# Designs tried in a protein design chat: VH-VL binders against 2-C-methyl-D-erythritol 4-phosphate cytidylyltransferase (ispD). Part 16

Target 1, 229 residues: 2-C-methyl-D-erythritol 4-phosphate cytidylyltransferase (ispD), of Wigglesworthia glossinidia brevipalpis (q8d223)
Amino acid sequence: MINHPEIIVIFPAAGIGKRMGYKYPKQYIKIKNKTILEHSISLFIDKIYVKKILIAINKKDYWFNKLSILKNKKINIVIGGKSRTESVISALKFVSKVDWVLVHDAVRPCLHKNDLNKLLKVINISPFGAILAAPIYDTVKKSYGNFISHTIKRNKLWRALTPQLFNLKILINCLKIITSKGEIITDESSALEKCGYKLNLVHGRSDNIKITYPEDLNFANFFINNIKE
Key: E = the ipSAE of ESMFold2; O = the ipSAE of OpenDDE; V2 = 0.75 times the mean of E and O plus 0.25 times the DockQ between their complexes.

## First folded at step 3 (VH-VL)

Design p12 (from d03 with heavy chain Y102T W105S; framework fv_daclizumab; at its last look DockQ between E and O 0.01; V2 from the best seeds 0.00; counts 0 for: pae E 18.1 > 2, placed apart)
Fold by ESMFold2-Fast, scan of step 3:
Structure p12 (fold): chain C 229 residues (1-229), chain A 123 residues (1-123), chain B 106 residues (1-106)
Amino acid sequence: as target 1 above (229 residues)
Amino acid sequence: QVQLVQSGAEVKKPGSSVKVSCKASGGTFSDYAMHWVRQAPGQGLEWIGYIIPIFGTAEYNQKFKDKATITADESTNTAYMELSSLRSEDTAVYYCARDEYTDFSSGYEFDYWGQGTLVTVSS
Amino acid sequence: DIQMTQSPSTLSASVGDRVTITCSASSSISDMHWYQQKPGKAPKLLIYAASSLESGVPARFSGSGSGTEFTLTISSLQPDDFATYYCQQYNSYPYTFGQGTKVEVK
């Protein structure tokens, strides 16, 4: 039908932000008068190639219904699971008629469009997908309890970021395999890696931070101010 | 903010081809649709197609399929439209236009237009 | 293909007049826009999503309608408003425009 790729974007947002110390999920904390979730969505909503945005929320989430973003026909709320993986799997049940899916952290509001564009260009050259990643700058130590086991060579080591881009059918198949084995993963690319697929690594900015602790809000406020077209 | 500047007028013979350029400055180029629309003298607007530069993939109005070729060069922020096998009926002003998303309406509109390029086909 | 039909094709008006232009779609649509075009110039967006006023466009312009019938209204015509107006649907390929309504001086 349409010649260009159509993409569905999934935001796993069912987590409880206990490390933030707030009484509501951290994606609803406001920066510059918009929620972190709204900032995280902003790069995707206005793109003609983004068909739908699926936000997987906790079944006890009572804050989502206050968001104006629900007026947008591209945005659908789904009930997530008890883990990130279960939330992504829940959202994937509502995905159809696209070959590509992006998974993006609901609490990464500092993504630059140039990084997103570099990631999406992988569709032109890869059947499997890619992730944004940033190189590790610090010396890396392997721990054993509270002790240093040894130093890991940091060359060729990368921090996995999001968004992560996947061929839809491959992602669904790999997640089913991982789930059937009871394996725990912290990002979706791990599922494809365990299934033997080689993903492209796309160099992204290190200021594409995940908001985990209250101090991260100061960094996020600063970095959001510096996002350029 | 976004400004589109098109190449100058062309006079072509029937059976030849023409390539019109549209250079974008300010705002974003690579990840938005750049459209082409034509207007024959004294007539209305007719949509030709669009390209999304990051994918290099163009969509066409069926009646221009295999006649129009839309391309983009991200290094110069320039979109192109080439028409082949020109006929007198192809005499028109050709506009490039970039779409923009409406706030929460899920709609797209042509918010930025080039100045237009007159293509005259005559023997 | 969705056909967009405007009425009238030509309208003669004086400064200060209330002007109404109608656009009919051949099937129900939710995504339609209005453009203004002056001689020798590119079209300019006036109204998007049937009723939303584009930034920088004077408040005398308004849009209304849903389904298959849409209207553009100029509450008090100014000298700068003598132009041709086009409706457009962005619901279905191919995107289509109305034939235009020329607003000219009496």
Scores: ipSAE 0.719, ipTM 0.862, lowest interface PAE 1.5, mean pLDDT 89
Fold by OpenDDE, look of step 4:
Structure p12 (fold): chain C 229 residues (1-229), chain A 123 residues (1-123), chain B 106 residues (1-106)
Amino acid sequence: as target 1 above (229 residues)
Amino acid sequence: QVQLVQSGAEVKKPGSSVKVSCKASGGTFSDYAMHWVRQAPGQGLEWIGYIIPIFGTAEYNQKFKDKATITADESTNTAYMELSSLRSEDTAVYYCARDEYTDFSSGYEFDYWGQGTLVTVSS
Amino acid sequence: DIQMTQSPSTLSASVGDRVTITCSASSSISDMHWYQQKPGKAPKLLIYAASSLESGVPARFSGSGSGTEFTLTISSLQPDDFATYYCQQYNSYPYTFGQGTKVEVK
């Protein structure tokens, strides 16, 4: 008998990360002795409640098979699509019968265990899911061209982070709807939002950064070297 | 097993409105899309729109956007479709239908259907 | 909108016959669903995702196809199979059905 929830984790990892300026995908940049992808996977792979990890990679990805962590029995590789959303959808086609799914960026290696736990607690209070999010501290400006259009009030404004927790069926349903409508989304929570679902916001740490630019590697390196559970 | 039971046949005058109900039992209601499909006499099937009850937001076939209003009551597991400004061309059997999705690859198929509601519009 | 065209519109056949119904989409779609409808009754799902047999449906029904061409096959027509059959796409809104194929007694 299973005495804990079973969760599938999906990593969309089919992007190249052109903004990094490397000749290979940014998820394979090494920090210490592990790739960013390995760092991200390691956050979940040993969790008892993680039933399966689905990694959606590019069909031209020649780097993933060199990673020892991918030999773990929980790890399953799928071919992603041309977009993050397509990659998630590709992964969802291989999901087992579970109630919950986590979608996590392959290039967010700095997630804290406590944040993950807080997110998972939402299972008890919401049938839909939640996302980790961080408040915006800087003044937000809307621009036109190189000029300021106006200032956006920052109260109740959050930056969406990952992982994001979803009821599996609801996520599938929403993505079907959104896809059929030809809508473009930046994260899966946006799909649920468009479908009308009310997702919870769970406060996450700001050091849960997404590696996007080269300067982010310095931060990631620092956080990984100093991260405490 | 999910069952969909619709309200009875309606006879209406042109210009009037009618509201058809579809009550679901035997499964969850709020988190599944309830679709409506029309079939004019001797004709094929036309998709009207759908609603996800938990949100109360409906999506429509453009053809029916000014004709049909789809709503839902979660407390009674009942979906509704109201047709306004009825015309003779609106005479048809109207079905509610629901997809019971299990995985992403299955897509949206209509696994369960109501028995249909005949709406007759005549002077 | 994606138009679905079924062929033929009417099909006369005898019990035991192999029956094939085709559905052509105006554009490439991922999957096709097939329904059976008898007079005075709601449609019934037969095949989903082009080739998956719905629970409770006899094995004599099968579906195949991809892209723009899909087929429903009844390997050996039974008396209970005389009905109208519809294909349906969900690739894009609005969902659309074929015009139907009436399978009648020869």
Scores: ipSAE 0.013, ipTM 0.543, lowest interface PAE 7.7, mean pLDDT 90
Fold by ESMFold2, look of step 4:
Structure p12 (fold): chain C 229 residues (1-229), chain A 123 residues (1-123), chain B 106 residues (1-106)
Amino acid sequence: as target 1 above (229 residues)
Amino acid sequence: QVQLVQSGAEVKKPGSSVKVSCKASGGTFSDYAMHWVRQAPGQGLEWIGYIIPIFGTAEYNQKFKDKATITADESTNTAYMELSSLRSEDTAVYYCARDEYTDFSSGYEFDYWGQGTLVTVSS
Amino acid sequence: DIQMTQSPSTLSASVGDRVTITCSASSSISDMHWYQQKPGKAPKLLIYAASSLESGVPARFSGSGSGTEFTLTISSLQPDDFATYYCQQYNSYPYTFGQGTKVEVK
C-alpha cells in the first residue's frame, strides 16, 4: 500500500505550433541543448510521487523517438487527438490506480519547484483540484476589429498557467460532458468550471511562460537560467 | 499536386550496393517525413524507415538498420536510400512514400507514393 | 514490434457481394490505416484512423474496430475492387503492415 499521494502527469504535446514559424513542432526546439519538451518534463521525472508521465503526441510525430528521455520508465507515449481535449482524453484512458492527475503544457519549460509544491498541497484541502495562475499586471482592453472597445478591470483577473491539478474521476466526467456538448476549451479547468466545481487558484510565478511566439525563446532561455530548483 | 518520382530499375550482383532516389515535386520537401517501404515479389509491404530532411537524421526499422542508409538533399528535393551488401533476399520493389505533417487532426499516412523501383539481385 | 494479422489471406467474391476483411493487432492500438494495391501499382490509401475515408474513395468502403480488432467492409463489391488490401498500425515504430488480403474474382 502507498501512503503518499500518487500522481500521473499528462502532457498534451500533439500541437504543431504554427505561430512559431518553424517547420517542425515547437516543443522540439532546443534551448541549452535540451528540447522545450524535455525542459517541461524535467521537474516531474525525478519526483517519487509521480507514478507515470503520459505524453500525448501527434500521430505524425517523428521527433519524439529521438529523445533520450524515452528511456526513462516513467515516460509513456499515447497518440493524441485533433484537439487538446481529445489528446487529454486519449491519455486518460491509460490512467489508473491514482486519485489525482496533473496536466502540464509541453511548452512551459520554466516551472519552479516551489510552485509545484504549493499546487500539490491543495490535495489536503480540496476534493476537486486547483490551477497555478498569475495576476494580470497590464491594462486589459477589449477590442472590436482594430479598435479599442473598452478597458476591462483587471482586479480579480488571472492568467491561467499549468500545471493544473484535478481529481481523476471528476476530470474524466467533466471532459465527457464537454465533448458531448461539442464545446471547445483552452484548458482543462474550464471543463470543471462548466460542471459547477470550485477550483482553487494557486498564485504562481509570472516567469512560468508558455512558449507561443519566436521571441519567447529568448525569455525562456533567460528564465531557465534562473530556476531555483 | 505532389509527385514522387523514383529512379529506374536496377540489376545488381550479390555483395554490391545500390542507391535509389526519390524526387519530390509540386510541393514542399524539407519538413515532411519521407518513408521507404519494400515489397518482395509476391509478398506484402515492409516498412524500412524515414527521414525528415530539415533534421537530416533518419529513423530505421531495426531489421534494416545495418542494410539501409536513408539520406536527403534539400537542394534537389530528393531523398535517397542506399542498400549495402546486397543479397538475393533484397530483391524487391522499393517505394518512397510521403507523410504530410498537419495539426492535431488526422493527416494522411502515406498519402503519396512513388512509382516504385525494382532492385533485382542475382548471382 | 506490433504484429498485424489479416484474415482471410485470399477471398473469392462476386460483383455485388459484401466483403469483410479483418485485421488483428498483437497488442492494443489506437490507430490504423487500410491500403488498396492493384497489380503492378503502388499502394493507395483508402481509410485512415480506422474509419475515415480518404478523399476520392467510394462510400461503399468503410472501416471499423478498436483495440486489437479492425475490419474493412466493401458493401457491394465492384469490378474495380478486385485488389490486395493491407492494414497498417500507426501506434508505434516500426509501422507494421498486415500480410495482405487478396480479393479475387470467384
Scores: ipSAE 0.000, ipTM 0.400, lowest interface PAE 18.1, mean pLDDT 84
ESMFold2 (binder alone), look of step 4: mean pLDDT 89; pTM 0.916

Design p13 (from d03 with heavy chain D99L Y102T W105S S106E E109T; framework fv_daclizumab)
Fold by ESMFold2-Fast, scan of step 3:
Structure p13 (fold): chain C 229 residues (1-229), chain A 123 residues (1-123), chain B 106 residues (1-106)
Amino acid sequence: as target 1 above (229 residues)
Amino acid sequence: QVQLVQSGAEVKKPGSSVKVSCKASGGTFSDYAMHWVRQAPGQGLEWIGYIIPIFGTAEYNQKFKDKATITADESTNTAYMELSSLRSEDTAVYYCARLEYTDFSEGYTFDYWGQGTLVTVSS
Amino acid sequence: DIQMTQSPSTLSASVGDRVTITCSASSSISDMHWYQQKPGKAPKLLIYAASSLESGVPARFSGSGSGTEFTLTISSLQPDDFATYYCQQYNSYPYTFGQGTKVEVK
């Protein structure tokens, strides 16, 4: 038996990226001659402890087969679902023989290796998992339509980032429970929270941005220059 | 980019132990496997094991499980290989190496080796 | 353990010759590398994943094969190529090397 942990990495990538205003999914937009998806994958592909990378794509995705990186033997393409959660569940059906899973946004190409390493060290101290997160510095307002309802105190409030790290069996069980109840979640840690598990918060860099709007590409161009392989 | 620098040559008595260091610079240390390989004079290469520093776990060739201990210190970017109960047949050059096993379309394999440390076991 | 066996153990060749070294694995593998080693130096990676040429390695070097039989070819031997060559499998633990093939002057 292998002594070190083995991990699978899941990229839910079945979204169409309508907010970007482009005619193709946003993960295929190029920065410095590589797609956003390729940048996001590159942090994981060369790690001996990463057993497999699963990418959950839309049924109507006609772009993935143009990326030669996706022919790598570590990478498996799976068909995702209608939501992020369904895409992750779809990918989990192809997982076996590992105890740990990482879920990472396909459009977070600016993750620093030191943040990933801090997250992975949680395996040494927690049976459940952890998420990468950043504290909120701006004043936070609760809205009521187009009006301010009130100010929320931002102390102890964190922005959930990815990657998110989970014990595989616990994640599968919690996602099954959440799905059976028809509850919606926007990240995978919410499923474990609703099942009563306590996850660690790992402080990550604020430049680990999610590319959601066209202006985010300008930020990614600045930040990605700081990422060394 | 990545450079591996090993400690200097050692002369040891039979039955003693030796600890060889390998300091990495340039690039990240903690999340890559650091391998140890030896080569007896005029002989081929023999894989000893590796460590993944972030987990603190080492994997060994069965032949070395009771003899070699591989450790890492992330604060100094240094990996160590200790051999106990030395015998004359342990005389060899010991190499640390960081190898990339995965290729991808717009990347390429990186392969970094230390300069080697000669360990001589004699009475 | 997967055993890697090289043939020949020693090869005498002249500059300009086509040199072929074979490596046989005791079971089917997909991950294997070829190394060059000169006296007093650490091994240098030439070929990874059986057939992919490492950056900076001259185009006269090529690798081929799959399953249990792999070949390293030097299309036109140069003076700099007299060295010992090793194959290594990364398919399973323990990682194993071939015994080496010494390419020497005829």
Scores: ipSAE 0.609, ipTM 0.814, lowest interface PAE 1.7, mean pLDDT 87

Design p14 (framework fv_daclizumab; at its last look DockQ between E and O 0.73; V2 from the best seeds 0.00; counts 0 for: pae E 4.5 > 2)
Fold by ESMFold2, look of step 4:
Structure p14 (fold): chain C 229 residues (1-229), chain A 122 residues (1-122), chain B 106 residues (1-106)
Amino acid sequence: as target 1 above (229 residues)
Amino acid sequence: QVQLVQSGAEVKKPGSSVKVSCKASGGTFSDYAMHWVRQAPGQGLEWIGYIIPIFGTAEYNQKFKDKATITADESTNTAYMELSSLRSEDTAVYYCARESYDFTSGYEFDYWGQGTLVTVSS
Amino acid sequence: DIQMTQSPSTLSASVGDRVTITCSASSSISDMHWYQQKPGKAPKLLIYAASSLESGVPARFSGSGSGTEFTLTISSLQPDDFATYYCQQYNSYPYTFGQGTKVEVK
């Protein structure tokens, strides 16, 4: 049988964006006549190797169905959970017959094609996966209460970005193990780490920002102008 | 805008091999599927296989898995097909074609090379 | 593998004629194209997704059909339309082509 190297992309998009102060989820804020969510998806939609895109939305999400991107045959909706990780687990229930998955933040609209390509080349050198990451440039402080405890050495520290690339079977097994132990994880890559798997760091661009605060909208508006669509 | 330029015609003896090139210009190469299709004289089109350069591994029509080897060189934006153990029935024009996805048209071969005639002289 | 069978293999026609070419798939598909090929040239896409006209293709070309049976129609044959026509399925790999239909001058 001949098959594409098919990849499924998961977007956990069930969050509400408390720091932005909006009544609706921040991924539906528009920049240049498209929602942040649409910008975040757009790089993946036309890739020959993307079999489908699973978007985990809030059960009370009434905004997604108004987006034109829903008409695209690759787009599928899943009801997410209370956390990012629970949303990814929900999406994984609908994944079969692929070797690799990508997980990408619904509010990272500034991804460059070259970073995605660089990440995907890890398939040739790792059976496990990789994440995009950027070095930390600012001094990092540990706190106790409202006081500085000490400075953490920032060499060898990286900001985790997305997309993140995972071997499907390994990701599913690690998430099952971690959840059966009742452990709390902050991202899916940490589940593989806790199971003893060595993930690659792929140096990504610093302008692959996650929209978290209102001021990030201005940065995203600027950076989107420099992306080939 | 995108252009695919193939290597020139080849005349080969039975039992030898040939390597056909397909150089892409005017667009991106690495994340599109590059396909190979052949057409024997006076006959129809047969799909051989493809490569997506960033993955480095080709996929083949079962009929051709022991005949063709497809590779890509991202540094030169060039795809290659090598045909081994040539026989007279391998005489054909060999095309490269880029496959893309568009929401409106779906999957299509949007750009084709000019074709490379490989003649196997019995 | 999904086989595509075209009929007829050759078709003699005159300028102004209505020409119909059929393509039969061995299993139900929705993902197929029609191509035109002139001697010494690479194939050219005419109809995508069975019935949608490719940009820049004259309106005299049309496609129809669903499931396992598809047709290409040229409503009023022009001199530029004497060529060989292929159907192709892209529903699954291996991609397969019909054997071709040569439309030639009567």
Scores: ipSAE 0.312, ipTM 0.740, lowest interface PAE 4.5, mean pLDDT 88
Fold by ESMFold2-Fast, scan of step 3:
Structure p14 (fold): chain C 229 residues (1-229), chain A 122 residues (1-122), chain B 106 residues (1-106)
Amino acid sequence: as target 1 above (229 residues)
Amino acid sequence: QVQLVQSGAEVKKPGSSVKVSCKASGGTFSDYAMHWVRQAPGQGLEWIGYIIPIFGTAEYNQKFKDKATITADESTNTAYMELSSLRSEDTAVYYCARESYDFTSGYEFDYWGQGTLVTVSS
Amino acid sequence: DIQMTQSPSTLSASVGDRVTITCSASSSISDMHWYQQKPGKAPKLLIYAASSLESGVPARFSGSGSGTEFTLTISSLQPDDFATYYCQQYNSYPYTFGQGTKVEVK
């Protein structure tokens, strides 16, 4: 048997991107003649340790058929759910014969390979997993309606990024527990936290942005120019 | 763009060991598989093993498990293959080669080193 | 282990000849490559996935076959084609190569 880890990468991509104002899902917006999704896939597809890439799409998604890269044997399309978490759970049903999964936002094409490599090295030291994160430098306010409740001390506060790396069995078990209790989570690491697992925090670059609003496209276009092997 | 540069030729006595280096430049080293393959004079290619530097765990052809040690140093972007208990049959050109997955061609050795001749003689 | 056996071991040919090299795997495979190697050089990929021509490789090269029998064909041999050719399986570990077929001048 192979001694090094083999990894399956999951892209939850079933969102419709209402905040972007486009008539199609935001991962299909083009930057430099390639879709955001194609840029994100390119971060992982050439790696020998990546066994498969699973992309969870909306059941009404008809745009994925226009991308030739998605016909590749290393890529499997699955139907996602109503939320990000449900889409990840749907993809996990197709994962087997690996101990590790990476979950990455389909709209984070600006990940640097050095950050990915730092994250993956956690496999050598942790049985549970890790996330990329960036520290918060702005003053943080807790709101109450339209008013400031109070200032939060920002030391030890981090923005969760992706990729997020998990032991497969632990992730599946924690997601089942969270789902059975009807709890809401905004990222997969929250499920392991709620189950009592300690995840490693890996300092990632702040330019690993999530394309959420139209103005983010200009930042992504700029940052992508600086990402290469 | 990406180049693999190997150490120079070696002449070794039977029973000794040799350590061949392969330095990568022009691209990311740490997250690709770096393979070692040898070719004895007038013979075909024989696969020895590989390492993915970020994991530090090497894979070996069972034939070489007790003979070859493959390592990597990420700080210098250099992969190494050490061959112990040398015999005349180990005389060969040793190549390093990087393996990646290409969208079109699949798994392939996309870059090769120039080769290192190891001669084992008394 | 999957054994790869090439035939013939040596082939004498003239420019313009059609050259055919066969590679036999000891068990059924789907993943195999063909390489060209010139004296003093590392191998160069010619054909991937048994039948697909690598970018930049002349159209006179073609591959065919499935299961256990694979063939590399050079439709009209050119002077630059005198070299040794190797098949490789990457279906399972250990990766194995054929013993090589040397294409030499008649």
Scores: ipSAE 0.760, ipTM 0.866, lowest interface PAE 1.0, mean pLDDT 89
Fold by OpenDDE, look of step 4:
Structure p14 (fold): chain C 229 residues (1-229), chain A 122 residues (1-122), chain B 106 residues (1-106)
Amino acid sequence: as target 1 above (229 residues)
Amino acid sequence: QVQLVQSGAEVKKPGSSVKVSCKASGGTFSDYAMHWVRQAPGQGLEWIGYIIPIFGTAEYNQKFKDKATITADESTNTAYMELSSLRSEDTAVYYCARESYDFTSGYEFDYWGQGTLVTVSS
Amino acid sequence: DIQMTQSPSTLSASVGDRVTITCSASSSISDMHWYQQKPGKAPKLLIYAASSLESGVPARFSGSGSGTEFTLTISSLQPDDFATYYCQQYNSYPYTFGQGTKVEVK
């Protein structure tokens, strides 16, 4: 029997969030009595097609073990690396017998279910994968120092979001190649891009924000309180 | 609260086809698995197949691979099962059941339709 | 396919009796569900994951077992408990049910 696609979700969560100014990683900041990480995980944990969730944490993370969500059978903890890429690679070592993987930011708790569904539908039309992305509405400037160098044309420019959907084997192979070359990437889709794979862009909502700065917490709090599935 | 409402009873001639519907209300539809189960009169439960609407592809019990076709319409939150080349042996109550994952309880059929009787007689 | 065999097929009992139904799987499985079905109604989940009581189900119902042998127990049979009971595995496709156990009035 052929089964529906089984999906594993990977959370690279080994960063310490230096830009937030907290004494603990930003993924453990609470919104509505749950940590940001718990909010992010909750987006996937109840999905029937999600087989396993891998969370790559820092070896010095003393906060995760206090989370109640750890009791769930789908949740598995792995030790991440020095970078996002290394953390994803670390997690991939524990993935087996699946065709697809989602990589999602630990501090992106505002994902809408409809966007996730749109992304997953790409499984039916692409053997490689896709990313959620949002169009850029603001004028984009290239800078030198504190000055404007020039304006970049905005048409056809997108902001990469997460989750990102990948064929497992392709992702593993591409990351190996990129790592062997010593190349640095900011997201996993860049690895596939460099390897010559064509990934789909799926339009995502702009309120799928990544919590990076303290002011983002206000937005996240607002969006979480108003998310209707 | 989530409810599954199935189409009404059907009486069909041998060789004909029937399409049973299962409409979900009060919750999401696309990312859950909708299963179909058959129960012949006085008999036990038999699993037919399932579909996850967002993927659009159904999986079947081998016994029913040439008998049943399962589809879903996300726009109406409705799952369908079509039975072809009906025979008297296909007379049964057919149930739709939603499978979900609960944080505490795990995988389960959390909601059932009321059932649809399909009678095949000459 | 995993075959599920229930025992007995029919059980006659009186109110107040302790009732035990067994389900054997042809191969080792992680969990088992138990359903109750009354005439003209869809199956109702009683026990999930072999031993967990579904919300709203009376405490007189209990489940136990692991591997290939599972048991549903009614500690004290009540009038509302006369029905057919089914075990179900969801370890692998195709999902399979036991043949059912009809609990009837003695």
Scores: ipSAE 0.760, ipTM 0.897, lowest interface PAE 0.7, mean pLDDT 93
ESMFold2 (binder alone), look of step 4: mean pLDDT 88; pTM 0.887

